# Miniprotein binders against Ribose-phosphate pyrophosphokinase 1 (prs1), part 2

Target 1, 284 residues: Ribose-phosphate pyrophosphokinase 1 (prs1), of Archaeoglobus fulgidus (o29666)
Amino acid sequence: MVILVGGTNGLMALKVAKISGLPLCYSHVDRYPDGEKYFRFASNIDGEDVVIFNSMHPNPDEIIFETLLIAETAYSNGARSVTCVFPYFAYARSLDTVKGEALPIKTVVKVLKAAGVKKIITVDFHLQENVFGVEHVDLTGMEKLAEYCLEEFSDSFTVLAPDEKAAFWAEKFAAKANCDVVALRKIRIDAENVIIDDLRTGVEGDVVIVDDIVSTGGTVCQAARIAKRAGARRVFVACTHAILARDAMMRILESGIEDIVSTDTILSPVSHVSVADVIASALS
Key: E = the ipSAE of ESMFold2; O = the ipSAE of OpenDDE; V2 = 0.75 times the mean of E and O plus 0.25 times the DockQ between their complexes.

## First folded at step 1 (miniprotein)

Design f3 (at its last look DockQ between E and O 0.13; V2 from the best seeds 0.00; counts 0 for: pae E 10.1 > 1.5, pTM E .660 < .8, other shape alone 3.198 > 2.5, placed apart)
Fold by ESMFold2-Fast, scan of step 2:
Formats: sequence, structure tokens, C-alpha cells
Structure f3 (fold): chain B 284 residues (1-284), chain A 92 residues (1-92)
Amino acid sequence: as target 1 above (284 residues)
Amino acid sequence: GKVTIEVRITSDDPEKALEKFLEALREIIEQARKYGAEVYIWVTVDGKTVRIELEIEGLSPEEALERAKELIERAKEIAERLGVKIEVEIER
């Protein structure tokens, strides 16, 4: 078994290699002047089980194509199997479409399988179901995030899930933190998203809002306003994947959120928690 | 400017009353968004009572006041049409 560092999140792959003791595969990843991708293995991979590390952010299309190129090249050079580790997996927004709309997740999983990928490892995969048609292992950053919040943010808090889907991750976080969890409900009425406030009885002390992805910050800012209105002293945010698009960080801080932490599945100014040891254990 | 409007509805079918109320307010909400405002809606359901809090941010003080007036009058009109009891409060 060898670990191949892809074009993104190489720091994660290096940490995993160090923890697991698995060898790193040296490779050259570049672009020609016209923008075409270049890839070459510098290490001998003949007869090896190859592990490809690539988080699908910031440029998921480029990262997906690079992963397919590496997988095909691995088999052409004698690899026995290809496993992909995608700490963050893009295009997992929904399985539902309207007439004429693309369903990109279906395309992505089809081409990964066609390239001979035998196993996919993710961290806090958004869809919460197996869509790959190959072996899928979904790991979680929630326990590590809970440990960080207890050490760095507050020694006692209530966990708040901004919607019912987020309750899945919030429950895992709360179990590790040994605290209460409250999930807000959301109703869609004629394209409007309405949040049902289950904090009507009030909340005391500190609150940590838990979700898998923070993109524009809208969802967590709305949850923070609800928590503050219910009596929360301080509000924090913990998430697995800190996309933090546009002015999200400023928006979050202006909303009265005290601080935010994420894992290193996506590198950002708030990615203080590493899931490298969780991934290393899955490769043993 | 920021404007918060709270509406309380009492109904034997609170979820249905909520749906009809928000559907009827859609035009006013869309108009506020056209002027670049962010609109947030929070709903609490307790027994037969629905509390709706509508927060509008990012409008000029003049636009915020006009949209708040329109929304209040519209809310009262809708409540009368639906046969439900309504209480409205504005925080600026």
C-alpha cells in the first residue's frame, strides 16, 4: 500500500502517512501552458494498492478529472487496486431534480467507478446514504470537533442543529460532548425556507451550532439569532467542512457568533481540528 | 435599516394557517428582496398558536418603513380572510 498525494489537501495525506507508517508515492502534478493537466508517478507502484487523496475544493471539476487521470495511470502502471480518500466530497447537494436539471452526483460516481475506483472514503458525507455502487466508508470529524470545543470554547454548552438534516451530525457531536441537543425544524413554503423555533422554552449558558458544511454562513447566522433570542450567552459554530464562500466569515462574526472551528478536510483560517488520525485508522 | 415584525396566529389547524399566511405574504417578501434586503422568517408552533417573526435587513430606513407598513396591512387583511386571530408587533 502507498499513499499518493493529489493536487489538494496534501497536508492531510502527509499527516496520514506519518501516523499510519504507509509509504508516500512521489509524483509530479502540473499543468501545461495551455492548461492541460500533467501527471506522472515518480515512485514504482507496480503491484501496489494505491490510495489517492483529494479534497474536492476549491475547484471540484479539476480535482475530479485529476483523480480519474491518476486512477487510470495507476492501473496502466500495474496497481492492484485504487482507493480514493475525499475528505470533502463536492456535488452532494441533493438527489432530487426538476425537469431539465442536471444531477451531478450521478455523473461523478459513474466516472469514478468506470475509472476502477474500488473503495471511497469520505468524512461527514452530506447525502447520508450510499450512492457510489462501490465500497463506501464515511468517517466523522464530530468527536474531534466536540473535544476542541470543550477545550477551547466552553466547558458546558447546549448543541443546536440548524435544521433536521444537521441533527445527524449534531447528535454525534453531543454524544461525545455529553450534552443536550436541540434541532430546529425547517419548512419550505413556496420556495421560502421557514425555520421552526424549538427553543421557545429558552436556553441558558453557551450554545454550539453544529453542521457538516458552512458555505455562505446564512444557515448558522439564522440559528445564532434564534439562540441569542432564546437567551444564549455565547454562540459558537463547529462544522466539518469550512467552505466559507464570499463574505461568510465577516457575516458570521457580525451575527454575534463568538468563534467558529472546522476540521482540516478543507484548509481555512478556522481549520484547527485534524481528522488525519481518523482517516489513518480507516486505512489500517 | 432593520425591521422585525412579529405575528401571532390562533387557529385549530396551525400548520395550514401558517402555510396560507406565508403564501399570501410572498409578494411583499419578494418586493423587499428586489431592493436588496435579506429576509429571515422564524416560526414557533405551540398548540393552536403560531408565532411568526419576520426580520428584514439591508434596506434604507425609508424603504424599511414602507415595506413594514405594507406588510402589516397585508397581514391584517390575510388574517381577516382566513378567519384567524392575529396580533402584530413591530421592532425597529
Scores: ipSAE 0.014, ipTM 0.400, lowest interface PAE 6.4, mean pLDDT 82
Fold by ESMFold2, look of step 3:
Structure f3 (fold): chain B 284 residues (1-284), chain A 92 residues (1-92)
Amino acid sequence: as target 1 above (284 residues)
Amino acid sequence: GKVTIEVRITSDDPEKALEKFLEALREIIEQARKYGAEVYIWVTVDGKTVRIELEIEGLSPEEALERAKELIERAKEIAERLGVKIEVEIER
């Protein structure tokens, strides 16, 4: 049977347990006086398939190490398998590095595999590919975000992708919302050639800017200014992972963005959309 | 590691001003790439105003900010040579 356990950032385990009826393991997560991590199972997990929930924000290094402790302890106590649910998976900025630069996603994957993690579940994983070398299921919050936006922001809008990479998520959102998608285009100027972006046609009515991650808010604020200049009435933001570095909310408010929503992969003042149902379905 | 620069150009021929501005910026962009930076450009034209937003990626926060400041100074020099007026802002 499947039993759920939450680490320090494991509130999702409780939400999923309530929805699915799957048992939630009792455990003690703490620190010794000197700051070392402490973990102990308080429920019998012998023979169980253990699912560990631990979102990697704001303390990714602590969460990664804690997850290794939980995984090893699970096997030491008779677990049949360990699956990790990382609603937000950190260290996934890029696969490209310059000389001397660490590539931390490779390190994280290596240690998770060494701890015996057999399956990884994420939501809207930034790299958009399996880098894990184990079974990987990437879920999406975009349909849930689209439903929220239709109910709470506007019953009619255009979806705006702030760049070409965001179009991947914007299309999923727009398919659920049954609306048009407009993508802003970046030009990479070649040293030998000038490449000039085509002028974008106007946008009318309400607009929702869609991306997987909003961190400092710079990208969405730029997109909002462009959309308003192109004729947008109201501009909203929807993202899966709202990191919202301290100044981001002020920048967003000052840019003329009407409202912003995210999922509960990261807790924030705007994490109004739960993906617990989506995760629960993946475990059934 | 992203730094954004906004440039607004006012010109009687905004599309030609854009082409001349990007051509003049080519060397600056090539130099940034030699240090491992990527420079992205978004362009919007509204009447006589061209808005150019540049994003610098792939450097440390300190290096990216320094490259942005250098790019702003070069952009102002290029604009003077081209006879266009520009407004420039940095966003971290």
Scores: ipSAE 0.005, ipTM 0.269, lowest interface PAE 10.1, mean pLDDT 82
Fold by OpenDDE base, look of step 3:
Structure f3 (fold): chain B 284 residues (1-284), chain A 92 residues (1-92)
Amino acid sequence: as target 1 above (284 residues)
Amino acid sequence: GKVTIEVRITSDDPEKALEKFLEALREIIEQARKYGAEVYIWVTVDGKTVRIELEIEGLSPEEALERAKELIERAKEIAERLGVKIEVEIER
């Protein structure tokens, strides 16, 4: 097994290689003047299980194509298998569609399979199920996030899931932190506007809002306001994937959230937790 | 500009009334977007009380308040048409 270096997400690859002791495979990646991608393996990979690291942010379309190109090229150069590690996997926000809408996850899965990808590894995959039709291992950053929060935020807190789906993540987090979970009910009005049930029971002490993804920050900000109204002393946020779109950090600061932490699945100013060791363990 | 509005639903069937009100809210949001307004809405439901936080980009607080009042008035009209009676209180 060799870990490819030279793709879009080389830092995670290097971290995992260092921890696991797995050998590196080097490549040349470049662009032609017209924008077309160039890729070449610089190492012999004949007979090797090749591992590709590509978190699908900030340019999921480009990263997907890059992955396809590398995977197919790997087999053309004698690779035994290709494993893709997508710490953050994009286009997995929903399986629901209305008439005429694309379902991007279906397309992504199809092309990955066509390229010969044999195994997919994700971290806190949003759909919470295997949709790939190949071997899929979903790892979690929640335990690492919980450890961080206990050390850096508060020694005692209540976990708040901003919606029912988030309860899945919140439970993993809370199990590690040995604390209680409260879940809010969320009703989606549209893509960005949501209705959340108010807390019927007061909350004392510190609260950590837990979700897999923080995009615009709207959901966590609303949850924070609810928690504050319910009597929370301090409110924190922990998430695996910090997208932080559309001035999310500004919203978070204005909402009275004390601090936010995320993992290095997406590099951000709040990526204080690494999941590289978790991934390394899954590859060994 | 940010505005907080409290809406009280008065109905014999609160669940149905809430559903209709939520539909009205959806319509309002969609309409606002059609007119080029960037409106963010956070809605909290507590029994018969709905708390609405509106953020309207590009407007002063005063302008945002006026726009919010207009939006809520439209919501009220739609809700009434749908058979829901609501009371509106502007908090801030």
Scores: ipSAE 0.014, ipTM 0.363, lowest interface PAE 7.9, mean pLDDT 85
ESMFold2 (binder alone), alone request of step 1: mean pLDDT 74; pTM 0.692
ESMFold2 (binder alone), look of step 3: mean pLDDT 74; pTM 0.686

Design g2
Fold by ESMFold2-Fast, scan of step 2:
Structure g2 (fold): chain B 284 residues (1-284), chain A 97 residues (1-97)
Amino acid sequence: as target 1 above (284 residues)
Amino acid sequence: TKVTLVILIRVDGKEVWVFIEVEADSPEEAARKLEEIARELAEIAKELGVEGEVEVEYTVDGDTLVIRIVVEGDSPEEAKRLAELLAEILRKELEKR
């Protein structure tokens, strides 16, 4: 039998439990006065297949350590297996390094595996490849985001991917919305800086910019300016993970973007779309 | 009409400075050409902003154009790195002209 366990950033476990009818383990997660983590299962997990929910934002290091603690504690108390659901998975920026530079994704993968994690479930994982050395299932919020945009933003639009990597998610979104997709091409100068191609063919009507992550808003603001110059009437943004660092929301709105929506993989003022149904389906 | 450009690009911390001097047959022609170049470079700088804000100011004074681009980043070190990269992009773009 499967039993769901939520961490401090595991509200998704409650949503999934309600949808799926799977049992939810009650747990005590706390900190001692000196800041050391405390964890205890309040429900019996002996013989159970445990599914731990913890999205890695805003404090990925704390959340990663907590997840390791929960996984070790689960096995110590008789759990048959441990699966982790990370709706947002941090440290997935790049697989490339220079001499002397850390590659955090390797560290995170090694410690999750060492803690006995047998399966990892993510939503719109940035690297688009399996790096875990364990079973990995990557779900997508793109269909749910497309449904929201059709209902709330515009009944007809063109999808714009701000770069070639974003085209992967934009195509899934566009397939559900049954609309055209255009991808801007980035010419990479080095690991960190690129030139974006102009949208020379022009565009009519409304545009929805689709990406997996919106952090500072720079990429979607660039794409919005290009779309507006090309003739777009209104520009919207849809993304899976709304990190929205610093003053990203103000930048986005000031760039002429009409509105933005994201999923509840990260809670934010624009996280109006839930992926709980998608996750629940993967566990059933 | 032939127009000759003398270009100097300097990076100072998070700031990119572009100095362009034009040799043209008339002051009016020089000013018009520099305004055209300034608008194109400002557009390019704004479109190439990555993970930060890009503020662009420029002044045309006769046959001279001065552009100041301020690049924001997550840290002073990152802002400087982005400024260096933007300077290279602008240098490449100006070499095409």
Scores: ipSAE 0.000, ipTM 0.111, lowest interface PAE 20.3, mean pLDDT 80
ESMFold2 (binder alone), alone request of step 1: mean pLDDT 57; pTM 0.443

Design g4 (from g2 with V6R L8V A42R E51K V66T R68V V70T)
Fold by ESMFold2-Fast, scan of step 2:
Structure g4 (fold): chain B 284 residues (1-284), chain A 97 residues (1-97)
Amino acid sequence: as target 1 above (284 residues)
Amino acid sequence: TKVTLRIVIRVDGKEVWVFIEVEADSPEEAARKLEEIARELREIAKELGVKGEVEVEYTVDGDTLTIVITVEGDSPEEAKRLAELLAEILRKELEKR
């Protein structure tokens, strides 16, 4: 087994290799003057089971194409199997579409399978189900995030999930932190009906808002306002994937959120928690 | 764009949070329309005999406009009834516009 490092998150790949004891195959990744990709790996991989390490951020289309290129190059050079580790997996927003709308996850899955990928490993995959036609292992950063929050943010808090889907990750986080979970819910108004979902959500002391992804910061900022109104003293955010798009950090800090932490699935100013040991364990 | 209604009801120092969503053309347009509706909503609540104070807040975030209606009532049942009436009125006003 050998780890092939793609164009993103080489630091985590290096940590995983060190923890697991697996050899790391360095790669020469470059661009021609017209922008076309160049790839060459530096080691003989004949007969090896290869693990391609590549996080799908910041440019998912480029990273997906690069991963396909690496996978085909590995097989052309004698690899027995290809496993992909995508700490962050893009295009997993929804399985629901309207007429005429693309479902990109279906396309991504098909091309990965066509390139011979036999197994996919992710961390806190947004869809919370296996959509791949190959073996899929979804790991979690929630326990590591909970440890960090207890050590660095507050020794006692309530966990707040900004919506029902986030409750899945919030519950894992809270189990490790040994604290209560409060989940916010939303109901759409039908043209003929007004539906009111009755929730009790009073909180005291410190609150940690837990989600898998923080993109624009909107969802966590709204949850923070609710927590403050409900009596929270300090509000923090923990998430697996810190995309932090479009001035999200400014919005988060201006909303009264005290601090935010994420994992190194995506490198950012707040990616203080490493999931390298969790990933290394999955490869042994 | 989605409009999210969050209704906060206070009874005996406790808060009950209620969330409902409607669609609007854009966050900015929805915010302008809802600012007008929020001012009118207080007057409508008085005419319907709503007891206690009514406070309406809204915020725009990405593809979602959130409206928070805060109501104080004499009992949990009364506060919920008031929230239901206010949510229904707001829905009808949004559809009308």
Scores: ipSAE 0.000, ipTM 0.234, lowest interface PAE 12.7, mean pLDDT 77
ESMFold2 (binder alone), alone request of step 1: mean pLDDT 61; pTM 0.479

Design t2
Fold by ESMFold2-Fast, scan of step 2:
Structure t2 (fold): chain B 284 residues (1-284), chain A 83 residues (1-83)
Amino acid sequence: as target 1 above (284 residues)
Amino acid sequence: SPEELKKRIEELARKVQELAEKAKELGDPKLAEAIEYLEELAEILEEAIKLLAEKGNPEMLEEFIKWLEEAIEYLALAAKLLG
């Protein structure tokens, strides 16, 4: 009864289909010359429970609209239910606003619900709470990343969270790796970040910096400098979502970070770890 | 020098604790989070003194201190505006 559909950033649907044995519905996703979206199901989905895969990077606005279009088209063609899998979910920066400022997560949630999305599955969702008003399942790539780091980077290391929020993911990673975790604390004032050093006893051996998202690389580069100053031998980075904006890769390597790994929630040169089996298990 | 940096960290730790105490006396619940961070900063600054004595890199610690000074100046301004 379940059929998988991939949008523009939906390669994960193919990987999950192969692992789970669930049928994959091929679709025509295109643009007219003026940029308007076109979508058509290539298979009959009448009576089916449709699961749409579409990671929200790159081009979150396009992906959000496309996902709404796919969901509406599914119902118009007789689908019984629509579940969305967003391996990376954009617009989850904060729930706080300044007067006059948009809160995009509220808008995204409202339109997904209005399109009839009944269930949302994410991987390492940034806000660490359910904001959707529909069934939400948040999976994690941390255990798979920990396995990769133990195999490919170092047999023994200390896990470092670059800030308080990252401690949540770093603890999951460290539990799987059976190692110590240290969290750096920071305060944001007047758009500035002040990092306080919590490596007071120093550190020996290798360090893996763990975060959910690496965008510009600034946060992990700062953490790496603190770790090296505290005595770290080698510093590595593991993250779920490798946005790697601008010159992030060069900044990371130039900061003395030995290597970085991420998951395939976002395709990148460092996306060596797949979360497809984690997602497949959630659909079985 | 390490001795001069140590004195600056000690001075910052005292200022942070004074500001936290002053903010508590104002009784403004909106400052609760800021007070907590200021108290945590004071503890970390004391540990930074130990790190400077053992493994500190003077140049990197100076950059770190600059950020702390800017944060403290901003919080002091906020406390002054709140009365």
Scores: ipSAE 0.000, ipTM 0.134, lowest interface PAE 17.6, mean pLDDT 80
ESMFold2 (binder alone), alone request of step 1: mean pLDDT 71; pTM 0.585

Design t3
Fold by ESMFold2-Fast, scan of step 2:
Structure t3 (fold): chain B 284 residues (1-284), chain A 104 residues (1-104)
Amino acid sequence: as target 1 above (284 residues)
Amino acid sequence: SPREKIEELSEEAKRLARKVQELEDKIKELAEKGDPEKLKEEVLKLALEIYKLAEEAWRLFEEALKLGNPELAEKAIELAERILELLEKIYELAEKVEELAKKG
């Protein structure tokens, strides 16, 4: 009854199909010469429970529209239900707005619901709030990342959260690693400059900086410099979603960070850890 | 039309297979170098190239299915699996680079 469908950023569907033994739907995703999306199911999905895989990086706007198109097409062709797996869910930066500012997450949720999406599965969803008007299951890569760090980076370390929001993921990671957690605080000095609080009591040995997303690398690089100044021997980074925008990898390498690991929610040079088995278990 | 496209995709599959072999050879060569700082940069460049090939293999799979050619679709999946194995090798090389950096 369950059939997996991969969109443009749907490589995870193949990994999950291999682990779970669930059938992978043959489908065609293309663009017309003018750039408009084309989609067709090549496998029969009539009466099936369809699970669409499409990570929202890169090109989140294209991926969102494509996913809506796939979901609507599924129902038009007799699908019983549509579940979406978004290993990385874009537009989840904040629920706070200033006057005149868009709140994209509300728009994205509304249109997914309108397309008949019954259930959404994510991995380490940024907002830490229930924003979906449908069933939502948030999985975590933190335990897998902690296992990797213990095996490959260091057998003993302190976990560092670069800010209070990151403490949520850092605590999950540290629970698996059975180690201490320190959360840094960001202090706003002026409109353009934010200073991260120093580790006043110092730190000894190795440090792993844990966050859900590494985008420009600025926050983890600042945290690494603070950890090094406080006495850290080696500094590593672990994150679920390696966006690594712009020159982030060069910044990270130049900041004194020894190494970085991420999950395969986003394809990157550092995506050593797979969450495919975690997702497969959620579909059983 | 369809037959020409099948030939086109078959040539693309051969191109991808050659590229996979070239990357396997390059990874083996890099494992023999001694400069940890230079190796780190080269490993990252190779990983990016491997991810680009994975995207191309997935596209080949989708196009093969459109043409109703299961044999070519199977070859595309096999190439995607080989490319994922290449990622494992590059990650192993990244670990070697870290070990060499600690020694030097």
Scores: ipSAE 0.000, ipTM 0.250, lowest interface PAE 12.7, mean pLDDT 81
ESMFold2 (binder alone), alone request of step 1: mean pLDDT 81; pTM 0.759

## First folded at step 2 (miniprotein)

Design c3 (from c1 with M37L W40L E41Y F44W L47A L63M L66W Y67E W70F E77L)
Fold by ESMFold2-Fast, scan of step 2:
Structure c3 (fold): chain B 284 residues (1-284), chain A 110 residues (1-110)
Amino acid sequence: as target 1 above (284 residues)
Amino acid sequence: SPREKIEELARKVQELKDKIKELAEKGDPEKLEEEILKLLYEAWRLAEEAEKLGNPELAEKAMELWERIFELAEKILELAKKGSPEELEREVKELADEINKLAEEARRLG
């Protein structure tokens, strides 16, 4: 039997438990007076296949260490296997480094494997490459986001990928929405990156900018300005992971973006789309 | 027992009610979310325990309470982010009243 453990993404674990009917095990996390972590399972997990839910935001270092502690404690208490669901997986920004620079993704995957994690499930994993030394299943929020945009934002639109990497998710979104995709290309000129405008011929009607992650909002704001100059009537944003760092929401609204939606992989004011059913299906 | 757990849950909700204004005023929605998730999980465990004991009336009421807490959680968290302490207090008070009613029903059955 599969038993769900809700770490830092407790609402996701509760939703998945309700949808799937799988048992949910509450965990007690505390700190000793010196700041050291304490962890205990509330349920008997002996002989169980344990699934740990932890989105790596906002404090990825703390969440990673907590996940390692939970995994080790599970095995110490008789768990048969440990699978981790990381709806948002941090430290996946790049596989390339300069001399002397850390590559955190390599460290994270190594310690997860060392803790006995046998399988990792993610949603719209940024690198689009298998970097794990264990079984990896990447799910997608793109179909659910496309359904939301068609119902709530606009009956008809063009999908815009703000750069080449985003084209991967934008194409999945557009396939569900049955609409056209345009991908902007990014080239570094001088000291600053410049986006090549593939909308030079123009665009009519509404546009939805699709990306996996919206952090500072810079990339989607630039894409919105390009779309507006090309003739877009309204511009919307859909993304899987709404980090929305610093003043991102203000910048997004000031750029002429009408509205933004994200999934609940990261809780935010715009996380109106749930991927709980997608995750529940992957666990059945 | 389910009766003792319902009484403990009622006490913890009253404790949260007392703290909720301070948490909302501090602008700490993450800490508020953590406390609400703990209550949601205690209610879930209560529903499981009631079903296990074979008291169908109590089990059904515990499940209804769990679903209501779950449905209110996102509303309460959004109100905290909007800085609406008065609305938060109202929602948490309603929840506390429902748990207290369930505790009284458990005493009557036991």
Scores: ipSAE 0.000, ipTM 0.222, lowest interface PAE 15.7, mean pLDDT 77

Design c4 (from c1 with E33L M37I W40A F44M L47F E51Y L63Y Y67E A73F E77L)
Fold by ESMFold2-Fast, scan of step 2:
Structure c4 (fold): chain B 284 residues (1-284), chain A 110 residues (1-110)
Amino acid sequence: as target 1 above (284 residues)
Amino acid sequence: SPREKIEELARKVQELKDKIKELAEKGDPEKLLEEIIKLAEEAMRLFEEAYKLGNPELAEKAYELLERIWELFEKILELAKKGSPEELEREVKELADEINKLAEEARRLG
């Protein structure tokens, strides 16, 4: 078994290789003057189980195509199997479409399968179910995030899921932290206005808002304002995937959020928690 | 203090220049990558402290420095993947120039 480092998050791949004891597979990756990708294995992979490591941020289309190219090249050169590790998996926003809309996740799944990918490993996959039609292992960063929050943020807190979908991850986090969990609900009153259900019983002490993805920060900022109005002393955020623009951090801080932590599935200034050991365990 | 941490980070970046040169002779790219990991962790810590102090300008500059550290890491990782000391030696000068620019930027943060 060998680990091939793809186009993104080579730091995590290196950590995984070190923890697991698996060798790195060397390669030549380049781009022709017109932008076409070039790839060649520098290591002998004949008879090897190849693990392709790539996180699908910030350039999911490029990463997907690169992964397909690598997978087909691996089989052409005698690889026994191809497993893909995508700590962050893009295009997983929804399974619902209106007439005429693309469902990109279905396309991505189809082409990965066609390229011979036999197993996919993800961390806190947004759709919360296997949509791949191949072996899928979804790992979680929630336990590691809970440990970090107990050590660095607060010895005691209430966990808040900013919406019902986030309850899935918030419950895993809260189980590890041995604390209470509350989920907010959104109510739409017209085209312009939405209301988020408030904490009906109030809250005391510190709160940690838990979600899988923080992108624009809007959802966690609304949850923080609700928590503060309900009586929270300090509000923190923990998430698996920090898809943050520079302005998102400023919005988060001005909402009364004291601090935020994320895993290293996406590298960011707040990615203090590594899931490399969790991924390494899945490869053994 | 934030200034002392910026100065320490600038020194660490400068030390990478010498390590890159030695790598061509000794063939240990993983050691260099480990030092870059430490440098990135230091930059993340600086960013966090700047925000806690309520200094958004310093936080923005620390974030930009962190992004450049990741770019340098990715470039060195690509060289390490090739497993060739000769190819690394050929590109050492460009990497040293990039490290010097990064060190200058880190010093400006102070």
Scores: ipSAE 0.000, ipTM 0.294, lowest interface PAE 10.3, mean pLDDT 76

